# Miniprotein binders against Protein ANTHESIS PROMOTING FACTOR 1 (APRF1): the designs that were tried, part 11

Target 1, 330 residues: Protein ANTHESIS PROMOTING FACTOR 1 (APRF1), of Arabidopsis thaliana (Mouse-ear cress) (q9lyk6)
Amino acid sequence: MSLTELDDGLVRRMAMGAVFSDFGGKIHSVGFHRTDDLLVTSSEDDSLRLFDIANAKQLKITYHKKHGTDRVCFTHHPSSLICSSRYNLESTGESLRYLSMYDNRILRYFKGHKDRVVSLCMSPINDSFMSGSLDRSVRLWDLRVNACQGILHLRGRPAVAYDQQGLVFAIAMEGGAVKLFDSRCYDKGPFDTFLVGGDTAEVNDIKFSNDGKSMLLTTTNNNIYVLDAYRGEKKCGFSLEPSQGTPIEATFTPDGKYVLSGSGDGTLHAWNIENPSEVARWENNIGVVSCLKWAPRRAMFVAASTVLTFWIPNDGESPAPADPPTDQQQ

## First folded at step 2 (miniprotein)

Design s08 (from fb2 with T6I T8F W17E F24K Y37T R44E E46Y T48L E75W)
Fold by ESMFold2-Fast, scan of step 2:
Structure s08 (fold): chain B 330 residues (1-330), chain A 81 residues (1-81)
Amino acid sequence: as target 1 above (330 residues)
Amino acid sequence: SEKKIIIFIKVPPEKAEEVLRKIKELAEKYGAEVEITVEGDEVEIYILVRGSEEAIERFIEELEKLAKEEGVELWVERHEE
């Protein structure tokens, strides 16, 4: 399907549709395929699950008890994934795996990280990917080669992101620094550095908008910042309720006009970033949302805790024959 | 060269005994050396396979058939190089 044009009304009409509640623990990570209508999840029950988002249908479950599952993303092929490990990292060094869900095969191990991967992103234009770890390193990889292609050492929790053209990647670092690299010659060091001032603690996550004009940062002290991706100037910022032990994810809408985020009180929020205001707020029975992503090609997002939920615009219910419909909300 | 492959199979508890027996039979039949670890309440079977490349490939092929026949999920961890 083609991308949907969004406005405040459509965002406000987003409502919970399909629900999958058979997970054996928290969902750690979700990822959409860039072009195909597919979603993958990783969770505490050590499963990887593949979903058809067009029909909100589970296609496949696999279990990975030796290594566990943590961060996950698609490669360019819709049946191939990169998944990070939760267990036995120090003994095996097998921190990342390239696998096929088509034939249930783990194709490569990427060894090097000595602690959990907290940030993982696939290049949009080639078979390169990046991982950021609690071992205080960012590693650059190529799916075609087992050996690590590059290592950057830094203090704090790394967060990594490619821009949508694959020409630039960003690494967020301790002290509110975001360093920008040319992906063709990253070994020459960063070409720019943004300093996110104020009360910003550590950056937990970083994302580029699809048009490359904005950069979304979430912090460990429960703030969201939207920066100009060219100048590093703050466009807007929002504060979240604190979350105990559950990481909060935020996402751009595909048009870059809105940001959505979970919060420590279990609420989901949507903000218009062109005219900064909170557009929508949803209360949930699923607890604190740890994974939140808007689909790249649909008016759809997913929100996950121990439960995976699909959200789509609500066209309204057909009235039951015994009860007349009401349009009134209170 | 001698190869090492890790195979993971998740089976419902009611099928575990039969699947384990068949795995051992296949290993013996095709000359693959296997080390089997069983974990969890929904039985997870880890198989470390050693042997000649031919023996390992024959064993894996038959094990994939077994997994499909029994309706259980199987993962093969292979190093490309």
Scores: ipSAE 0.000, ipTM 0.316, lowest interface PAE 11.8, mean pLDDT 81

Design t1
Fold by ESMFold2-Fast, scan of step 2:
Structure t1 (fold): chain B 330 residues (1-330), chain A 81 residues (1-81)
Amino acid sequence: as target 1 above (330 residues)
Amino acid sequence: STEDQVRELFDRAQKLVDEAQRYADDGQPELAWDTLMKAYEISLEMMRLAAEAGDPDLQRTAYEFLDQVFDTMSEIEDRKN
């Protein structure tokens, strides 16, 4: 529940609480609302699910059989979100949808991408968002307008992220490079390019820390890097066990002091990045974790495989041996 | 040395880029693409060698060439379609 800075002791006390196991397949995307106590999930069963994180309960479920569900994020409004499509992309072009969970309505379609969207990011300061697709483009959108506002072409698998202030965005490029753009004049091209020193593997995912000082990269060769967000110099790096067929997500804590990640052996790891060391390691019973995010305003994170688990600080007792996942409504 | 190896690969890749550009200018975009893909593969090998050497300046130089190859690929792709 802490909205203040974390310490090693609190991170070590994180333990599995609520579990939701009624998904019909793997969970492939999770997103927290920035200000409200809400989480959305998308899964292979074509569902979008809305959760109340304060009371650990499922509020709503909708099924999207025509398009499927893939990447998802909240808009600034807690009842609306942006969702990417898995099916019928080439024929319809309906690769992205703006929808209301409140009344199950599709408010707008965003057409243009010719292949699956693999990265999706909402601007923190306005109604703009970015999508990165296997069609080798990053598109910039305005939530209020159907037409694409801008397009950037690249050769590799894109990953996109806004910094916390919405002034800069980053795009992963082939060869282990990250290009940085000024959000107000991105059409002038990137103002900087960061290279991961000593590694040329593709970048799977990019995240900025909330203080804007660090950048978190995960790579296809199962490494995590934390870079200085201003200079691109490597602050620290960690290696993961290989995860065949399952992409691994890593997350910052809200204060930017810790990084958490899954691993191919099914463990969860936490590292202190100010004094680079592994501070916690959890062996769980849910398999390889593909979705992992720390809540923006709480001492809480979620870890998802085919089940969704909520993690909160324990009462100071040593945790009992891992129990099999169980539904909140036993 | 690693720098000498990267320089040799650079010279070979640059000749392939020049050859690809000539094919494109002569209205043979498929041959241009096939030739440029060879330059691209050499550029990735240059990046690997520079990274293994732990030389940031060499890695930056190798990447700038790879980035140039990407730009040329985009131009040729427009002609190929």
Scores: ipSAE 0.353, ipTM 0.737, lowest interface PAE 3.3, mean pLDDT 85

Design t1b (from t1 with W33E Y40W L44F Y63L F70Y)
Fold by ESMFold2-Fast, scan of step 2:
Structure t1b (fold): chain B 330 residues (1-330), chain A 81 residues (1-81)
Amino acid sequence: as target 1 above (330 residues)
Amino acid sequence: STEDQVRELFDRAQKLVDEAQRYADDGQPELAEDTLMKAWEISFEMMRLAAEAGDPDLQRTALEFLDQVYDTMSEIEDRKN
């Protein structure tokens, strides 16, 4: 593993390396495997693609014309995935699939959602996973059975995340609220609720930092918030340029000290969370970045639009310094 | 005070939830849904006032009530189909 303690200098040295531009449309989601050096992508061309991140090469491509591809993540096995469907949802009810990339075979269908899945996450400790749908439900599943193990009803666009230890999961709901559940006894209801202060826009995405101490929220009105995951207090917040219709993803670095995000003008930003400041800004000439994730075990992140790009430290060179804001008025 | 304002809105919204439950029990789910939408609008205003006051107890009260409204909406929608 090549991951070291990150500092402002290393973050600032991140630069675009490998580029893959043969996609037939926008990339919908990307996911890293937790332990293996693998990345999977889903895109508008109905492909699922598997990449070796150590050697920056495409290993496999499969096309899923009947169901399409939308949200995707690895299971614990490096050759199997969970993927949500874009097509034929009303007729088949096959909104989620458990797939083998090795055999290009569907291992199981998970039926129940009545509308598109917009949030998907795998338990870090067992074969459970969660899905949040525009049908106003979050469903809990087990890879070993096709029957839904639990259902939580809510209003609005759900976003769901497990913490890295699998002890807690969070569900975002309408009104800027985030509910926290003990994963062992979620049927007893949430043990805590956080309100995103002053911003009642829907939460688009939730992520926990690897140490479980921070929670990263992106909202539909182009704001990013970092909360204390224990107390729910806002640590810091950032505003992005508006992105009409394109979802923006933000990511923690593995040490939890930095947050990176795209913006509606195609720029990538990095902020230091311990000493809240913008550390780096990259003019990204691939358009608005809809997928952005830092690799769990490497000094590497991926940024995707219709093009997939891998970013690694540029030895011996610093990127151009970010331009100051056009106005300094407070 | 802000707490008094939130309390008054809470009492008003709770009466609307009770009224909506009566409509649903009487086999009038569309009237129940319309009435709940009014309760929802009030609960949202309660949440805004509580957030502005920075009072975590008021925020929890407002959010718990909003949850009650959503649960009732879900139950009523099930009765429609």
Scores: ipSAE 0.000, ipTM 0.209, lowest interface PAE 14.6, mean pLDDT 82

Design t1c (from t1 with D34L M37F Y40L Q59E Y63W D67L F70E)
Fold by ESMFold2-Fast, scan of step 2:
Structure t1c (fold): chain B 330 residues (1-330), chain A 81 residues (1-81)
Amino acid sequence: as target 1 above (330 residues)
Amino acid sequence: STEDQVRELFDRAQKLVDEAQRYADDGQPELAWLTLFKALEISLEMMRLAAEAGDPDLERTAWEFLLQVEDTMSEIEDRKN
């Protein structure tokens, strides 16, 4: 069924279920498929791993020793991924790969970036995607063509996101500015600029809510901001405990009513965005959570450090061992 | 030639896609999926050969067919569930 609207009670009942602890290092990136019950992870052990989220089971592992793995997302097809490279960037220029998980083959290389990709976003409506790199460029690509389709040079650390309709994309700029572009005529420059006000730190991640109403920003100084996606007005903001060397990820729930984030002290937080208040806080034993995403079509989220965890609602019923018969006769 | 090899693989894969569509129409989505997986393997080989040749027209042809196979697999996966 379609995910029903979440309420505070359901969010509070979210609890750690399946745990995968066989990673050889930190998990860099996680991505859900938009329509299929699949999750992909990238890790410091150079693996890409495919998971069935319906049954919380690992389906496949592939190792990428030449290029490593960094940022990853599904294309529109559940069989194929875009993955950024961690190694040999200066020598090969092979910064991004289009690949198949089903037969472990690289279908295409996208060359151009001179430093690691830190932001990667697939268009929700066509075969286009965007990458933002520490080389201070954002590149626009088409899966059908090796050549870069467009390049935008910027100051500071880029973060990129498509809106839910694929008609607008956002690029984070130096000083907490976010510029919005029409995806069909981006060469004419941005049509709007949002400022987060009072925070000059770099934006490390940007996301649109599925309903298109909100924009979620995380900063390098451990702040979260939720903006009105149309007007750029700040709806709410939260400060997190500092995390040294480990970036934190925040996520919307699919209905756009809640935001979840990790914190530098290892806690997970959930806030109601309509009536800005902290709804839930979870202490966990997996350390600082670097990857956090809510599933597009389920009451489920994943939280990852060096360990991948699946979270689902706990109805308060634990599987208790069958009670021995009392006062029963066969 | 590489072009002839890609054409031969295309013909083989298209026959598998047609066979998979018949299985799906007959209410056998598991068998349709397995048949499409074979077509996917051929499509990926077509992409590899086209990329090695550096021929943009062959790459486009192989890419378009790969997308067709992946779209069909996604459709049949929805029917399995």
Scores: ipSAE 0.000, ipTM 0.233, lowest interface PAE 16.3, mean pLDDT 82

Design t2
Fold by ESMFold2-Fast, scan of step 2:
Structure t2 (fold): chain B 330 residues (1-330), chain A 80 residues (1-80)
Amino acid sequence: as target 1 above (330 residues)
Amino acid sequence: DKTQEMLDKIFELVRQAWELAKQGDEEGTRKTIDEMNRIIDEAERLGVPQEYIDQLRKYVEFVLEIFQWYLDKLREHKDE
């Protein structure tokens, strides 16, 4: 399936297809490659796993016992990743690694963070990336250089995101505030601040829609907010059942018209944000979803707990035999 | 030193222009950018080294690109 324009009917027809259940614990992070049909996962069993999403098959597994695996994303090259560490952070400072998945080689270490990296994003336009840590800093990096290029100190649990053009990035702050920065002049401070309004919980995650019009926020009190990305005005919001120990993740569809999220009761929900309404609800047997992402170029999403599941439209009965030329109606 | 003071003034004007752009005030935004250029022209006349003047001009050029992008996005949003 290629990128398609979505409607309520197609979203409602999404159904669980391929299932991978051989993980040794919870899946911490999943990331799609922006252009290639690839997915990477990180999990509690210290594995990084590479998947072909076109054929729903596992291509490779590597184990990272010294550092563990936590947050992961692709660089622009489909064989290389940025991965954050779970172990030995305080003693080594080796909080982030640039990895070649092809030969399981560490290309570079990025040292500086003193606590876990909880947010990680790759620039859409160059070899820069950002990391947000429980050490109350956001660091800006360049894949070509080991030295940290910039550091921003803030209060609370940071969440970071680039917009689609890479001209602006957003950083979450305590109290539901989101600050916007010019990516070339970030050291001069933010040029705008959005307030979620009335929510004192911290932001877990920030995402920009591909069209640049919307910003998606998830909070520590299990609320989802969709803001106008230009004005910071709330477009819509949803509340989910609480999940203990696992933050709720939400995702845009590639056209920006829908938001999907998991709830603490194990259900998955889809909402139309243009005409704010719940379009679909799926009860599943995989438990509380720790990772949820829609594929950039396909009618496909993945939902992960201790099990990785691929979801695609259920369009299929076996094809009926072609009608003979003289009978055009059945 | 003095270049940093000029850059700080320009950054404050960027913040002001951003507030005007968010309100769709294209004229106010452009007037603020014009004020940034006047500050740079003054710095050049006062003998600030040319490499710093070139850096400031490139910065204002970048800011203008961001504001044009934002104003274009506001127009798209308004038409929906």
Scores: ipSAE 0.000, ipTM 0.170, lowest interface PAE 14.1, mean pLDDT 79

Design t2b (from t2 with F11Y R15L W18E Y59E E65W W69L)
Fold by ESMFold2-Fast, scan of step 2:
Structure t2b (fold): chain B 330 residues (1-330), chain A 80 residues (1-80)
Amino acid sequence: as target 1 above (330 residues)
Amino acid sequence: DKTQEMLDKIYELVLQAEELAKQGDEEGTRKTIDEMNRIIDEAERLGVPQEYIDQLRKEVEFVLWIFQLYLDKLREHKDE
């Protein structure tokens, strides 16, 4: 399977399709499986929900009242997840769980974090994963072993991401810094540091494009930046409306040509990053979107608030997106 | 070319200062930061573009942050 190739016309035709509104609270995180047509969600109602994205169908719901649910991602196997905890962190230390969705069985607990996990990513090449916590640490784990494999201490809210090859990982730090590590010898310390140009705000989230050439950063002052992943040079940047308390997520398209983001006024935006311009803007009726991800192998994205929505190309039966701004300033 | 030599020297000092900070060498870290600031001030005087100067000053800020982090960790050892 190859990357989905998009053009401005296809991006503009994206429209809300399937809607799931039976959640008991805000959706905290969503994650696509890398190879299988599956999506998982975690929400305030303590549920983990598994969806078939090919048929827009809910496959399973499980409730986790003891630990709650917060950050979630798939392992390489489509039947297993890593999920972070919201409750009983100080008393149990059971901040992360490796679980089977087949029988809702907990396969392993990963103990160590003393506060909420705010960033979670699975290695694309092996059974390693990383977690970043409000306890001011990033921990490196192996699915096969309970013991933490490595700890990196830092100030601020860490965000972590593997590059697409799993050879490099990035940790976003306070003050607009991103430190780059060789994943095989991270104990040597970082081999490079990028500074976000023109913005002193903290980095809230970090993602690599699938081609490994670009890095997407969201900041606490409602800006997004696309950097060159090798040199750290700013390629482009965009400003968002402030949301006051709701985190805004941004996503690459699988081909790396477009970035989509929510905004504090409830709009969704799409920008072409090869020729930097706003391509599309969508108004919606679900409020401020806190989770936004494009599917790895489809012309499809999901946007979530208290409601989960699937977006697919439309042949003209759904409402048209809002017109892009008259002013084309980037 | 002299400007490039100054930028290369700052990069070396950043790496040196981070390593000294991790080791808890307060005096060595402070001296390295002082040398970085001296070179940055000279680069600014020589007309290096402000965007590079701003980036280098942020690197000094990170070194100070790492240094304080490791000082805090060393203080924790008093209870061992």
Scores: ipSAE 0.000, ipTM 0.132, lowest interface PAE 18.4, mean pLDDT 80

Design t3
Fold by ESMFold2-Fast, scan of step 2:
Structure t3 (fold): chain B 330 residues (1-330), chain A 80 residues (1-80)
Amino acid sequence: as target 1 above (330 residues)
Amino acid sequence: GIDPKVQELMDQFVETLREAMRTGDKDVVRKALEILYEAYKLTEDPNVKQFIWELMLDIAHELGDEELTRYVEEKMKELS
């Protein structure tokens, strides 16, 4: 179906539907496929799990005991993933794997990172992807080739993101600095630098809005910033309760009008970006939400801690069904 | 929390640097770095000092300007 614009009323009606509580530990990463109705999760129990988001149904589980699972994202094909490793990094160097979920095969290993990958993003326009590591490097890869295609060295924890057109990528640096690169000639260095005033914390995560107009930054001091993606001007900012070692993820809605985030007290918050105000707050018993993403083509988001939850609009009074409808409320 | 006077200087720095990047005016870049240096001297938080110091180096290196790099290095020599 075609994407509809959101309003404050629809955002306020979002409610927890399907719940998956059989994970053996914290969920580290969640990723939606861009076009197919699929979600993948990685967890401390070394599982990769594939979900049908249309029916809120688990399709597949695979266990990866040798390497573990950490950061995960889809490639352009809905059966193929890129997954980073938690174990045996020093002995194998196999920090990243290209996987087929269709036949449970490892298609390729990407070697080079000397420490854990903390940021991972797929190019929206080609078979390139980027990884940012605690080894203080960002590496550029091609799914077709084992060898690293490029390396960028930086200070501190990297966070990387492609814009939605794949023409620009951003690397977040220490101190609220974000460097922008032309994806075709990144070897020329960055063409712009954005700075967030008044914040001295590291950037944990960076995302572009789907319309390319806004950039979302999440920091280690529990603040969220929304910048103009072209000029770097701060549009708005929001503060969260401290999370005590649990990373907080924030997400845009697909229309770019709202930002949602977890908080250290276990609440979920939604803010309107155009009229910067909190429009919704949800309390729940799943703990601190470390993974939070809005679905690319649906009025749906997922929030994860040790439990994965699907959120859809509620018409108010009906009890949540066991398997919620894909595009309609009960 | 960050000192409100330091926060004000950081905000002035960001606005001045954005103007400098739009215009390509090295004198405006020097003005931005001077504001950042004043914030560095005013703050007593070692983590804030470290952040400002790293920003100054990063901006100087990114601009690739030999004159501006020397300016930043001269200012930083005054600090320890």
Scores: ipSAE 0.000, ipTM 0.137, lowest interface PAE 18.7, mean pLDDT 79

Design t3b (from t3 with Q12L E15W E19Y Y37E Y40L K41E W53E L57E)
Fold by ESMFold2-Fast, scan of step 2:
Structure t3b (fold): chain B 330 residues (1-330), chain A 80 residues (1-80)
Amino acid sequence: as target 1 above (330 residues)
Amino acid sequence: GIDPKVQELMDLFVWTLRYAMRTGDKDVVRKALEILEEALELTEDPNVKQFIEELMEDIAHELGDEELTRYVEEKMKELS
């Protein structure tokens, strides 16, 4: 079930291509469609933007001044999205919206969260989705109904992810704990708990690799961890430079062999996780990256700050830059 | 060394087993054993076959389920 297999040489050849600098502020969230060659962005200028990733072209832009835009993801349909709200949460309770980009319509509101949504995940197999909020709850929703289907109360800042098969979901919590739930009977409590160990910072994000073998955790204190998704054992971890106000973003490659991360100094890093080593490092001039994701079915990733950049392999005559020096720190 | 399809089945097995052991769902435990049976039939490496056979017995014994233990014993006799 893994996609195209990458090697160190191809990763090193990745280079900045298309650049979109017409955003009115920081880009908060980016999401790739699972099957179609589409990307959506949400930003501080209250826009949602739809991009064709095959041609690196902006297809559509919509502005959401009443609610703002925050976290965003595609539903299974390539023209419909789930988007969380930045404004008027306490007065309206309209923390999440199901909307159509095709005709610029809000199809449904999901009310219940008392504070901002910081994590969103769409089920890979049905019309269910999850939201994690600063109100210390994870809510389970169904696109077909307004009413919340389930609520889990947790400590700290929740981060949520479905596994690739949609059978299990994970909730990351304060103190380096990750709890695994059966999506069919989550009300029975978690069936497993992983402890990352030693890190007391809040988990910012959690992702499963496409093959289901690995879990990627980012923390608010600028560490990233890769766990074995079956046993919860730590495979590797990396510390990055701190940044004020922007959490570190990280992504798997589609084959699960590499992890890419931003850093507080604006540098992008790539590590091979099968043979743990830094294989590439890119200086950039777009500032600290707030979004970083590799495309599901392409040798392509996006990195965003106030600027959105598309990265693809350099097919030019120049060889890839030399590997970053290895520190004598063993 | 190992057939990539056999490796995929073993990975699916590990995931399924974790889920089964924690939830106690006998249908999921049975599915995990069926995945091992499929891997056992596909592999041509005698050492991998031995490992899978031992794993099937360990799973049935650890769960303490007499019907599941009987299922594994019957399948092992059929395949061997």
Scores: ipSAE 0.005, ipTM 0.267, lowest interface PAE 10.6, mean pLDDT 80

Design t4
Fold by ESMFold2-Fast, scan of step 2:
Formats: structure tokens, sequence, C-alpha cells
Structure t4 (fold): chain B 330 residues (1-330), chain A 82 residues (1-82)
């Protein structure tokens, strides 16, 4: 069994390991670097934090009091981030920043959005990225250039995702519609449109599976859907307990065989997608999970609320801990 | 108003392309039908931008209805094409 090959037994053995509870508020966004070695978090305390995954250690913290921090993702360089702004959007238009964590320097501002960025995705193949905003636009950017490279005006709250090959990107719309675009000629409009069917709630998030065969959607009415990414047909769907004000995030395992999601009652759930069934659920004491991501190449995921937690397989022979692990002192 | 007239013109043009898509669908020319739907969607997107720019929210419901019809027709065409 490799690190990316999962079975029901391994998923059921996932347990809370390292815990970081020194955040000054809710964690808004979590991103893995593609190498799986680094994690970044953004929080209500205006911090960006960089973590070493293998050693479960905080490497760096920077504070961004003028702009705040909201959505964050890595560029291809492990010390460089794209971060959206929470403050001063109306006056400055500085909704997106390209940052160096190494020297805490702003390398570039990307101006144009008129409201908060709610979705942010880095191209897997080049220095391009997309942002979706409450201003009902998706903007396409190039890290090398200040000027917006493209804009798509769309209905509702957009959520954006590149497929892992960077050939296609998806934009979710209100009304359960997902539009697919060829990244080379998006100006010709979408080449395909999927309807989730029967769900008119806004889409919070879109993710492609690593093999490109499945698409994962989460909605504001606490449903998650797994679609066939080629045909748009629903493979399976799950309903969660309602969450007041906190969007529910879901994640694929790297092999695409499982989906994990938070729930409004604070539980975490895992489902087998090949044989659609709930294989595990975990009650936790961290509250409703705002961020949930499985690591690209590890048997490990992170779950965050006001607390950041790392989850790894328990060997099953050691006694279960009585309490969650405490913060690592630095 | 001038802006409302422009929006109505865009919606009317989108409806013309949507009707052409139905005609090409009946002829079994699914690729052309899809191209006509893409053109209709582009015009509806332009109309939406104008409604948002000028705060004409009373027109958003009409635009939403046309966008929904285009999505439904596109899904049907993709299934029929195979």
Amino acid sequence: as target 1 above (330 residues)
Amino acid sequence: SDTERQIEDLVRKAEEFWNLAQEYRKQGDFDTAIDMLDRAQELIDQARRLTEKDGLTHLEEVIDRYEEAIYETLEELLRERG
C-alpha cells in the first residue's frame, strides 16, 4: 500500500495529531504547496502562517493589518503566495497581492475587483491564476503583469478551479450551473455546461480529482455532489447538517476514492465514492470546520476552525489519546 | 431609459440565437446549435453586466430565466450528440 493508495481501514484510522490553537480568530483559508512539504493559513487575526508539514512546525508568521488576509494559495515557488484582501477594498482596489514570505514583501498588487474575492486558484502549469469575486466577475491574471489578462462576467457567487492539467477551468454559478472553459481560448465562451440538478443554492467550492475524472461541489444549503467531470452526470451526493454562516468545505483523497467533509454540527465525515457509503465519522472539539484539505501526496489531512489540526493514521495498536494534542511550543 | 432599451435589444438578439439553436438542433447539426447557444449566452452576459452596472435589479429575473433556458438546452444537446 502506497501513501496515495487508501482503503476503508486506513481512512477509519485517521486521527487528530498536531494542534495549533494560538490563532486570534477563525482560519479563512488553507493551502498546500504542490510538493506537500508546506502549508499556509490565513486568519481573522490578519496573519499568514507557514507550516512545515513533516515536522508539524510553524516556520513563519507575518501580519497584514492594512489589507487583512482572506483567500490564500501558493504560487509555484514555496516562499511566494497570492493573498486576497479583507480591508480597504472600496478605496484602494488592492483586492489581491503577490507576496514573498521570505522577506515579507509585497511583489505586486492586482487591482480591479470591486468586492471580496471568495475563490482563488493557481494554474498548475504556468504563472497564471484566477479569482472569483462577489462583484460577479472572474478575473484571469498573470503573476508577471499588473494588468488583468481577462474578465468573465457571470451570475451569482463564482467559484473557480483549474483541472490538474491546466487545460480546463470550471466556474460554478448560482442555480447549480457549472461552466467549463478551455484555458487557451476561454474568450470563445464555455465549451460545456453542467447542471447539478434540483439545487439552486450557491456553490461554495469546486475541486477536480487528481485523475481529472470527477468534480466535487459544495453548496450553501449543505449538500455535496460528486459529478463525472466528462459528462456532468451526478455520481453521488450527500447532505450535511446546516451550518450558520460558515461554508462547508470538502476534499478528495489523492486517489479520488474518498471524499471528506465537515458538517454544521462539527462532525467530520468520510465517504467511499466508488461504492457510495459513509466509511467514517469523527466527533471533534474544534467546532464547525471552515477549512478541510487532504494533502496531495500523504495519508494526511488538515481541518481548521479557530484551531488548525493535522490528521494522520493511528496505528490502531496504541491507546487512543484521552484529549486532543496540545499546541507545539515554539 | 437608454440602458433599459439596450438591455432589451441584447435579450431580443439572444432570443434570436436561441431560436436558431433550436432550428439547427432539429436538423441534427448539434455543433452549430451549440455555437448558437454560446452566442446567445454571450449576449445574455452583456445584458447582465449592464443591469449590474446601473443597478437595474428588476431586469435580473428576466435575464436569469433566459440563462436557465440556455443551460437546459445545452445540456439536452450534449446528451443528444452522444
Scores: ipSAE 0.000, ipTM 0.083, lowest interface PAE 25.3, mean pLDDT 80

